# VH-VL binders against q8ixk2r445to577, part 69

Target 1, 133 residues: q8ixk2r445to577
Amino acid sequence: FFGMLQNKGLTDYCFDYNPPDENQIVGHQVILYLCHGMGQNQFFEYTSQKEIRYNTHQPEGCIAVEAGMDTLIMHLCEETAPENQKFILQEDGSLFHEQSKKCVQAARKESSDSFVPLLRDCTNSDHQKWFFK

## First folded at step 3 (VH-VL)

Design O7 (framework fv_cosibelimab)
Fold by ESMFold2-Fast, scan of step 3:
Structure O7 (fold): chain C 133 residues (1-133), chain A 121 residues (1-121), chain B 112 residues (1-112)
Amino acid sequence: as target 1 above (133 residues)
Amino acid sequence: EVQLVQSGAEVKKPGSSVKVSCKASGGTFSTYVISWVRQAPGQGLEWMGVIIPYFGTTNYAQKFQGRVTITADESTSTAYMELSSLRSEDTAVYYCARHETYGKPYYMDVWGQGTLVTVSS
Amino acid sequence: NFMLTQPHSVSESPGKTVTISCTRSSGSIGRNYVQWYQQRPGSAPTTVIYEDNQRPSGVPDRFSGSIDSSSNSASLTISGLKTEDEADYYCQSYDSSYLGWVFGGGTKLTVL
């Protein structure tokens, strides 16, 4: 699977990574933004190691969740995927983060009118359902 | 290795439509990203839109939204750009350009030779 | 929405160095990669720089690109100028708010 990772409930929004500084592409939060269909900052690859890779820049990034956090952060990919970078894309479209036992949900960022993917308790909500376009 | 060959020049009347083709050879067409860019005589480059054939995804510059349609036929490795409701200011050379793959930075590494479309009464 | 602004023309003598700027009107120039295209009269454009500072195979090392965050601009530098460098040069970047690619207005380089 590869492409734009779109939300079933928040239907116009896709995973997006556009760091404030292109010289520092690692360490910033993954956001949700209006799907533009051009790939680039919205192009992700789901790998056989259960990684969600961002490979439109060098070095390649892998989405991770830091210990004790609920936000998705861009980190460097490793030769062997660490547990905090593993997500199971399930048949129903949920993205299950193995290490935390939580699911990725489209949510509004509390202090703004922006949207972000966050880890939440798993439910059957369409806001937790994702698909590649 | 990769070549893009466009259809020949056309002369159209105001209010009509034109459909320009861009045939790719070499590489794997379905993995391409193809943009359309135009250039009016003596003017600069203007991006019109893009298609990702593998997904069937298109996106258009706001200025052309509603009258441009970009399509692709993977069986013939050909992309098309159709522009409707033609005006004299649409007289331009129209280029197709590919980006190496949908998973790479979107720079235009191969360009077609260009198609001159003249809109005159 | 942002604009990319280039000087309309630049000129320099053979063997010298010229720099063409590309200034972004809003948002950081470093947020999106900048590409540079060369267009000689009667020809389709060709890429001379991609991803801010990378050269495609076959482009001589006298072409280089850079980003200057303080002026919010990208620059194309051509050293050892040759007559065949005479062309129009265009910068390009992505505008996520417009959902598309933005070209600069172009710079005519004259080698005199």
Scores: ipSAE 0.006, ipTM 0.543, lowest interface PAE 13.0, mean pLDDT 84

Design O8 (framework fv_cosibelimab)
Fold by ESMFold2-Fast, scan of step 3:
Structure O8 (fold): chain C 133 residues (1-133), chain A 121 residues (1-121), chain B 112 residues (1-112)
Amino acid sequence: as target 1 above (133 residues)
Amino acid sequence: EVQLVQSGAEVKKPGSSVKVSCKASGGTFSTYVISWVRQAPGQGLEWMGVIIPYFGTTNYAQKFQGRVTITADESTSTAYMELSSLRSEDTAVYYCARPYDKSGHTYFDYWGQGTLVTVSS
Amino acid sequence: NFMLTQPHSVSESPGKTVTISCTRSSGSIGRNYVQWYQQRPGSAPTTVIYEDNQRPSGVPDRFSGSIDSSSNSASLTISGLKTEDEADYYCQSYDSSYLGWVFGGGTKLTVL
């Protein structure tokens, strides 16, 4: 699967990665932004290793969640995906983070008008359901 | 640095077609999105269509649907805009431009120099 | 499929401030970012404002952008007008549902 990773509940919003420096793609939080349909910062690939890869730059970035955190951060991809970079895209559209046993949910970022994907206890909420467009 | 370089001016007869090229340099072409915009003499900017080369996706403004075709060749980093059934009202400068999506802005950060297409008998 | 409406022309003297409006016909002006382009005769447009109020490198501070939700419009303000600011100015926004861009009709700025 590849394309724009869109939320079923926040119907206009897609995964978006917008690094402040084009030459340094690591270390910043993945956000949700209005789906623009152009790929670019919203283009991701779901791999056979259960990675969500950011494919517009070399070297490629892989979404990860640090231990004890609930935010999705961009890291460098590795030859063998570490556990914190593995997400299981289930048939119902849920995106299950294997290491933490939690699901990715579209949520409003604290004290702002922006939206971000966060790890939350798994529910059947449409805000936890994702699909590639 | 990103640069968009367009093909040279053309003079066409009514009823013919024109194909304008836009060669991109700098960055990775597959991550480019290329829009086409025209401007008739003394008139405003008019969006015509877009191509997303990585997906092979195109979309055209309603006014040009059926007459415009936008294509891309990733091997040469070149986008093309072909306009058929030309009329005198199609006399315009045609621009290619690259939308940029960093920080959620989809503004045209780079423009080609423009290609004058004159439609006359 | 919304429209952006600008005044056809504005005029002001050197050193003064001018404001150009860009009004959205449907949907909130704040829903999508607004850009502003400057075009001099014989040249391709150049960006003076992006993301409502951001300036590209090399654009002086006297150019600023703003959004007014009450009038559903964006504005480009140019202070300390100089003769070289004389140009056509276009607002633009992206409509993701349409997968396309919308330009305002353009405003001719005359500096006399």
Scores: ipSAE 0.044, ipTM 0.670, lowest interface PAE 6.0, mean pLDDT 86

Design P1 (framework fv_cosibelimab)
Fold by ESMFold2-Fast, scan of step 3:
Structure P1 (fold): chain C 133 residues (1-133), chain A 119 residues (1-119), chain B 112 residues (1-112)
Amino acid sequence: as target 1 above (133 residues)
Amino acid sequence: EVQLVQSGAEVKKPGSSVKVSCKASGYTFSSYAISWVRQAPGQGLEWMGVIIPIYDRANYAQKFQGRVTITADESTSTAYMELSSLRSEDTAVYYCARGYWEHTPFDYWGQGTLVTVSS
Amino acid sequence: NFMLTQPHSVSESPGKTVTISCTRSSGSIADNYVQWYQQRPGSAPTTVIYEDNERPSGVPDRFSGSIDSSSNSASLTISGLKTEDEADYYCQSYDSTNYEVVFGGGTKLTVL
């Protein structure tokens, strides 16, 4: 699958990656932002290696989670996907991070009006259900 | 490994200001929030505010609103906390702490900076 | 604004189990995650429990966290108590009404 990765619970929000420094596209947090329908910084590809790739720019980025952390960060894609870059998009729309055994949830950062994807215990919440559009 | 290294102890006069630094290493600086927490001698932990570098946004506890300013310099991976109009009650150890956002855990803490306010 | 209330001090013998409570004065304790920090004399705090009941790597499984919505409290339980557990313990949550991180008053654990 490829396209804009949209949340079922927060229906207006999509995965978004817009790093502050365009010359260094990796190392920043993936956010959620209003879906604009134009691809670009909201265009992701789900690969056969279970990667979520950001391939709008070179070098290609892959979403990763560091051990013990709950934020999604852009890393460089590797020839063989490491465990921290593997997400299983399940039949019910859950995005399961194999290494941590947690699910990606759309969460409001309470001190701001912004939303971010975070790892949380897997539930049947619509905020943990994702689909490509 | 993740480290937060703070600037050294300071002695300040009442009415002056102090600016404490917190240099981060071992992780992507802009991906995590930095909070400032103080502890007066023999007292508990008190949250002062947070900076979220990726959004260039800071929020402050009501008690410190108007006296505290928290900033971040992504080029040096350093967060700063400036407290003005110092009083003797501001004598405390000031900590920086890394968090994902305000409601999630502080997983790494700086070593602390003692600020003493006296004549 | 809400307050998080902890007992000022608790004491127990080595090998026994101690539980430290953290009670939220208004709103539900389950509305926001609760963290627990350990602070030994002269040191910065370290995390022993995050997001209600998760343990960081390196924290023994004798540390556990729980939430009880009926008493509107979070609890930190330390079993098999050891002398190195002697420290101040702080709970922490978030006040979404005032946009503030809230700490409990702290509990001094003495192991005697």
Scores: ipSAE 0.005, ipTM 0.527, lowest interface PAE 13.9, mean pLDDT 84
Fold by OpenDDE, second read of step 12:
Structure P1 (fold): chain C 133 residues (1-133), chain A 119 residues (1-119), chain B 112 residues (1-112)
Amino acid sequence: as target 1 above (133 residues)
Amino acid sequence: EVQLVQSGAEVKKPGSSVKVSCKASGYTFSSYAISWVRQAPGQGLEWMGVIIPIYDRANYAQKFQGRVTITADESTSTAYMELSSLRSEDTAVYYCARGYWEHTPFDYWGQGTLVTVSS
Amino acid sequence: NFMLTQPHSVSESPGKTVTISCTRSSGSIADNYVQWYQQRPGSAPTTVIYEDNERPSGVPDRFSGSIDSSSNSASLTISGLKTEDEADYYCQSYDSTNYEVVFGGGTKLTVL
């Protein structure tokens, strides 16, 4: 699966990654932004290794969850996907992080009009449902 | 309409095993988890374990590790809980309950199955 | 791991408001969702609150849930108490350290 990763509940919002330096693509947080499909900032791939890859830039980035955190951060992809980069995208659209045993939810950033994907207890909320478009 | 229908009451001797069934209907069985919760007479609710049918993945409370086995049959939309080496303390009503994942709320419950362990 | 502690019993007259507390022994009560279940005598439990403060369909708005981080507790509040509300109530959460579902000890609510 590849393309824009769009949220069902937060209508018209997609995974978005726009690093400040295109030559330094790791270490920043993945956010949610209006789906537009422009500039390749919203192009992601779900791989057979259970990675969510940001592969429009080289070297390739993979979404990871750092210890103790609930945010999605871009790391470099590895030959063998590390545990903190493994996600399960289910048929119903739920996105499950294996290591933390939590689900990715579209949420509002505190004191902001911005939105971010955050790890939360898994529910049947449409804000935890995702699909590639 | 979502329904969880459990098997009937059981009377067992100490040291034996019991297997309780929970047949689900009214929803996509593989999309939800089934937990097992028991309640001894006059006591509170106690979580035993859970299974995610689609992944055939079960987790258990540490208290019951090695003695309980939870399984699911997707072809019949039925979950099972088998408890071995039964003791008198295992006398309780056993409930199955539906959740989305292992740690989500239980929105639907079975009617309960009384298991009596006595000599 | 943690435990959830509830009062053994509470009582109140019809029409009044009652609150049942659920205190988490360690970690933050806000780290994981809290659910509340109602169990009438001789019946299976039913969900009255999920995800801290959400009501399932069919549950009257007299039932509400809240979280208090300062006391590390969750609360179930029942306003306009009715005789039919007499039941046992259980809080429930999830312990991510051992991957176990945790129930409170239960509270018996008596309507006087």
Scores: ipSAE 0.024, ipTM 0.651, lowest interface PAE 6.0, mean pLDDT 92

Design P2 (framework fv_cosibelimab)
Fold by ESMFold2-Fast, scan of step 3:
Structure P2 (fold): chain C 133 residues (1-133), chain A 119 residues (1-119), chain B 112 residues (1-112)
Amino acid sequence: as target 1 above (133 residues)
Amino acid sequence: EVQLVQSGAEVKKPGSSVKVSCKASGYTFSSYAISWVRQAPGQGLEWMGVIIPIYDRANYAQKFQGRVTITADESTSTAYMELSSLRSEDTAVYYCARDTYPEGWFDPWGQGTLVTVSS
Amino acid sequence: NFMLTQPHSVSESPGKTVTISCTRSSGSIADNYVQWYQQRPGSAPTTVIYEDNERPSGVPDRFSGSIDSSSNSASLTISGLKTEDEADYYCQSYDSTNYEVVFGGGTKLTVL
């Protein structure tokens, strides 16, 4: 699958990645922002290796969760996806991070006005349900 | 500090409408939802609806659908709840509360506005 | 739709521990976060627990929340009970299917 990765509960919000520098795509947090339908910063690909890939800029980025953390960070893609970059998109729309056994949830960013995807204990909440548009 | 300040008590006749205001301060108004909850004398808390300013969208409890309208004015950082076709059963304290959508918890709560519906 | 059921009242002596339950009638209690609010007579509610077991700043460690999937219930536990804890307590969750906030009926805690 590919396209804008949209939240079922937070209906008008999509995965968004806007790094401060086009030449440095690594190390920054993935956010949620109003879906604009233009692709670009909101265009992601779900691969056969269970990666969520950001192909807008070269080199390609892959979403990862660092050990002990709950934020989704952009890393460089690898030839064989490491465990911290694998997300299982389930039939019910849940995005399951197998290494941590947690699910991606739309949540308000601490001390800010923005929303971000975070790793949380899995529930059946619409905030944890995602689809490509 | 983050505060929600509501308008003063109202006494209304059956069949009329009431509009309660909730003025926010100490945070970026449009970034949080505002929920409205009422409490009749000696009764529990009852959710009426929410306004989600970032979406410019309101959702209402089915019980109040068609009678309640919740709006927000970003320029004055104020949310409003208007309830029409008032009945004596609508006598209650009405609260606004900052809603941490999508997680759905309320902090802070306004001080409450007593609306009395009597002939 | 689901309902959240709480005991109408509970009482306990100062210094002891009290637990207030909140049972979900259908669907799993773990499907949505549970919050707990404290309301003293003549006052607006205040949040004592959010997201099942988190405490807002300023709420003492004596207050804790938990989820028990086997009984399909959430619980608010108050240890070291003080006279000032006397209040009504409400649980709250979210019905994501119907897009509605759901409150429990409330529990009156008497400290005697």
Scores: ipSAE 0.006, ipTM 0.607, lowest interface PAE 11.3, mean pLDDT 86
Fold by OpenDDE, second read of step 12:
Structure P2 (fold): chain C 133 residues (1-133), chain A 119 residues (1-119), chain B 112 residues (1-112)
Amino acid sequence: as target 1 above (133 residues)
Amino acid sequence: EVQLVQSGAEVKKPGSSVKVSCKASGYTFSSYAISWVRQAPGQGLEWMGVIIPIYDRANYAQKFQGRVTITADESTSTAYMELSSLRSEDTAVYYCARDTYPEGWFDPWGQGTLVTVSS
Amino acid sequence: NFMLTQPHSVSESPGKTVTISCTRSSGSIADNYVQWYQQRPGSAPTTVIYEDNERPSGVPDRFSGSIDSSSNSASLTISGLKTEDEADYYCQSYDSTNYEVVFGGGTKLTVL
């Protein structure tokens, strides 16, 4: 699966990664932004290694969850996907993070003017359902 | 089992303040918000505000702005609602509820806390 | 800002089907999810429908939710009405213009 990773509940919002320096793509937080399909900052790939890969730049980035965190951060991809980079996109659309045993939820970031994907206890909420478009 | 257990009934005089607690258990406290809803006798449900523990940020209904303070203590998984300048019209059962913020629903609800304001 | 309007009361016999409406005064009912809560006398509310038409665990499939954009309303439908269904029912949504949760006025359901 590849393309824009769109949220079902938070309609018209997609995974978005736009690092301030395109030559240093790791270490920043993945956010949600209106699905626009412009550029490459909303293009992701779900791989057979259960990675969510940001492969518009070299070296390739993979979404990871750092210890004790509930945010999605870009790390470098590895030949063998590390545990903190493994996600399961379920049939029902839920995006499950194996290591934390939590689901990715579209959430408001502190204020009402921005949104981010965050790890939350798994529910049947549409805000935890995702699909590639 | 997910539970919200609220503090006991309060009797307050007009002009005073009340602080109701809501202890959460059975889930990751920081993964959800806590909303507060009150219900005057024989009346409907009225939303007061919400706290987002991980951000330590609260949003309030305009009706209660400046008079209500909602806080959360992650170390104890407890949310608090403080209402000041109490009036007789504030007599109500006050509920906390786990909130799937931002556009979510309430589940479960606390058992409610009766606050009686009387001179 | 918007309000949610419910009928004050509805009544029906056991085994029948009843529908409770929730009309949004402005904006589209489809812009934000609608939830429904049941409150029996002397008890705290419980969730019976969330996100328009989803049922929490333990809620029987006799309860269903729907959205009608043409009337700008949400509806709670209870089929096979039982005596235990007698309660107050509240719809709830979210107003993104002022970031407030909005409740309907509530509907008293009497099982005849």
Scores: ipSAE 0.011, ipTM 0.615, lowest interface PAE 9.5, mean pLDDT 93

Design P3 (framework fv_cosibelimab)
Fold by OpenDDE, second read of step 12:
Structure P3 (fold): chain C 133 residues (1-133), chain A 119 residues (1-119), chain B 112 residues (1-112)
Amino acid sequence: as target 1 above (133 residues)
Amino acid sequence: EVQLVQSGAEVKKPGSSVKVSCKASGYTFSSYAISWVRQAPGQGLEWMGVIIPIYDRANYAQKFQGRVTITADESTSTAYMELSSLRSEDTAVYYCARSEWYGDYFDYWGQGTLVTVSS
Amino acid sequence: NFMLTQPHSVSESPGKTVTISCTRSSGSIADNYVQWYQQRPGSAPTTVIYEDNERPSGVPDRFSGSIDSSSNSASLTISGLKTEDEADYYCQSYDSTNYEVVFGGGTKLTVL
């Protein structure tokens, strides 16, 4: 699967990654932004290695969760996907992070108009449902 | 309509094993997890473990580690809970319940299966 | 690891409002969602509240859930109490440290 990764509950919002420096694409947080269908910073790929790849730059980035964190951070993809980069996209749209045993949920940043994907306990909330468009 | 239908009541002797089934219907079996929760007579609910069918992975409460085995058959959309080395204290109604993978929200429950352990 | 503590029983007259508490022993009650289940005599549990304060379809708006971080507790509130509300109620949450589901001890609600 590839394309825009859109949230069901937070209508019209998609995974978005826009690093400050195009030559340094790792270390920043993945956010949610209005789906615009123009690719670029909203183009992602779910691979057979259970990675969510940011597939618009070289070297390629893969979404990871750092120890003790609930945010999604961009790391470099590796030949063998590390445990903290493995996700399972369930048939019902739930996005499950294997290592933390939590699900990715669309959430609002406190005191902000911005939205971000965060790890939360898995529920049947539409804010935890995702699909590629 | 989502349904979880469990197998019938069981009477077992101490030291034996029991295997309860939970047949799911009305939804995609592989998209959800099945947990087992028991309730002794006049007591509260106690979580035993969970199975993720498509991933063929089960987690158990520490209390039941080594004594309980939860499995799933995707071809028949059926989950199973096997409890070994039965004791009188294992007498209870056993429920299966649906949630998302490793989820903490149970939205549908089986009707329950009474397991009686007596000499 | 944490436990969820509920009162053993509560009683109230029809038409009144009753609140059942669920106190978490360690960690923050806000760290994980709290669910509430209703169990009538001789029946399987049914969900009345999920994700702290959400109601499933078919559950009347007389049922509501809340979280109080100051007391580290969740509460189930039932307004306009009806005879049919007489049941056992269980709170439930999830312990992310050991990946276990945790139930409260249950509360028997008697409608006088």
Scores: ipSAE 0.013, ipTM 0.633, lowest interface PAE 7.9, mean pLDDT 92
Fold by ESMFold2-Fast, scan of step 3:
Structure P3 (fold): chain C 133 residues (1-133), chain A 119 residues (1-119), chain B 112 residues (1-112)
Amino acid sequence: as target 1 above (133 residues)
Amino acid sequence: EVQLVQSGAEVKKPGSSVKVSCKASGYTFSSYAISWVRQAPGQGLEWMGVIIPIYDRANYAQKFQGRVTITADESTSTAYMELSSLRSEDTAVYYCARSEWYGDYFDYWGQGTLVTVSS
Amino acid sequence: NFMLTQPHSVSESPGKTVTISCTRSSGSIADNYVQWYQQRPGSAPTTVIYEDNERPSGVPDRFSGSIDSSSNSASLTISGLKTEDEADYYCQSYDSTNYEVVFGGGTKLTVL
């Protein structure tokens, strides 16, 4: 799978990575933004190693969750994907984070009107359902 | 067991405001969404808005924007809905209902609070 | 920004099967989950179907949900009708563009 990673519940919102400093591409939070399909900031690849890769920059970034955190951040990809970078995209559209045993959910960023993907206990909510377009 | 218990019936005059409470028990209050849904006599269900207490931010239906305020008090596990500038057409049963997050189904409902607006 | 349209009323005899439709006015019915709520007189609604076709614990398997993309509608089907099934039934979905819960107008089911 590759393309825009879109939320079923927030149907016009897609994974978006637009780091504030173009020279420091890793370490920033992945956000959700209106799907536009025109730029490269919304293009991701889901790999056979269960990675979500940001392939529009070199070196390639891989979405990860740090221990004890619930936010998705950009890390450098590794030759063998570590557990914190593995997400299982299931047939029902859930995106299961193996290390934490939690699911990626579209959520409002605390104290703001913007949206971000966060790790939450797995439910059957439309906000935890994702698909590539 | 999950329970949502609402405050008692209210009779209000036009132009006043009403504040209805919904006390939650049996689950982690801060992490679940609480919506408010009303039903005028003989009419259908109408969604008013939602709050997720941990984020302390509410979303409102366009129709009620500017008149409704939804708040939560985590220390008492209680959600509130305040409706201002009351009109006779605001006479309705007001329900609180729980969901996992925004847009998810309502798995538990309060018993309802009748608000009557008359002069 | 969409509406959900249900028939105002439906009636059927005990033991028979009834189907209640819920049609979405714009966008695909499949874009967001559809839930179904049952409301008996004087009571709060209760969920009979969630996420298109799932049943909560305690809801009999006589209740089922389905989606038909060709008619852009969801349906609640109740088989083996019992008098206790008399109630108003509401479909509900989510408008993710406006961040609003949308209810259908409700259907009064009479079992006679």
Scores: ipSAE 0.006, ipTM 0.545, lowest interface PAE 12.6, mean pLDDT 85

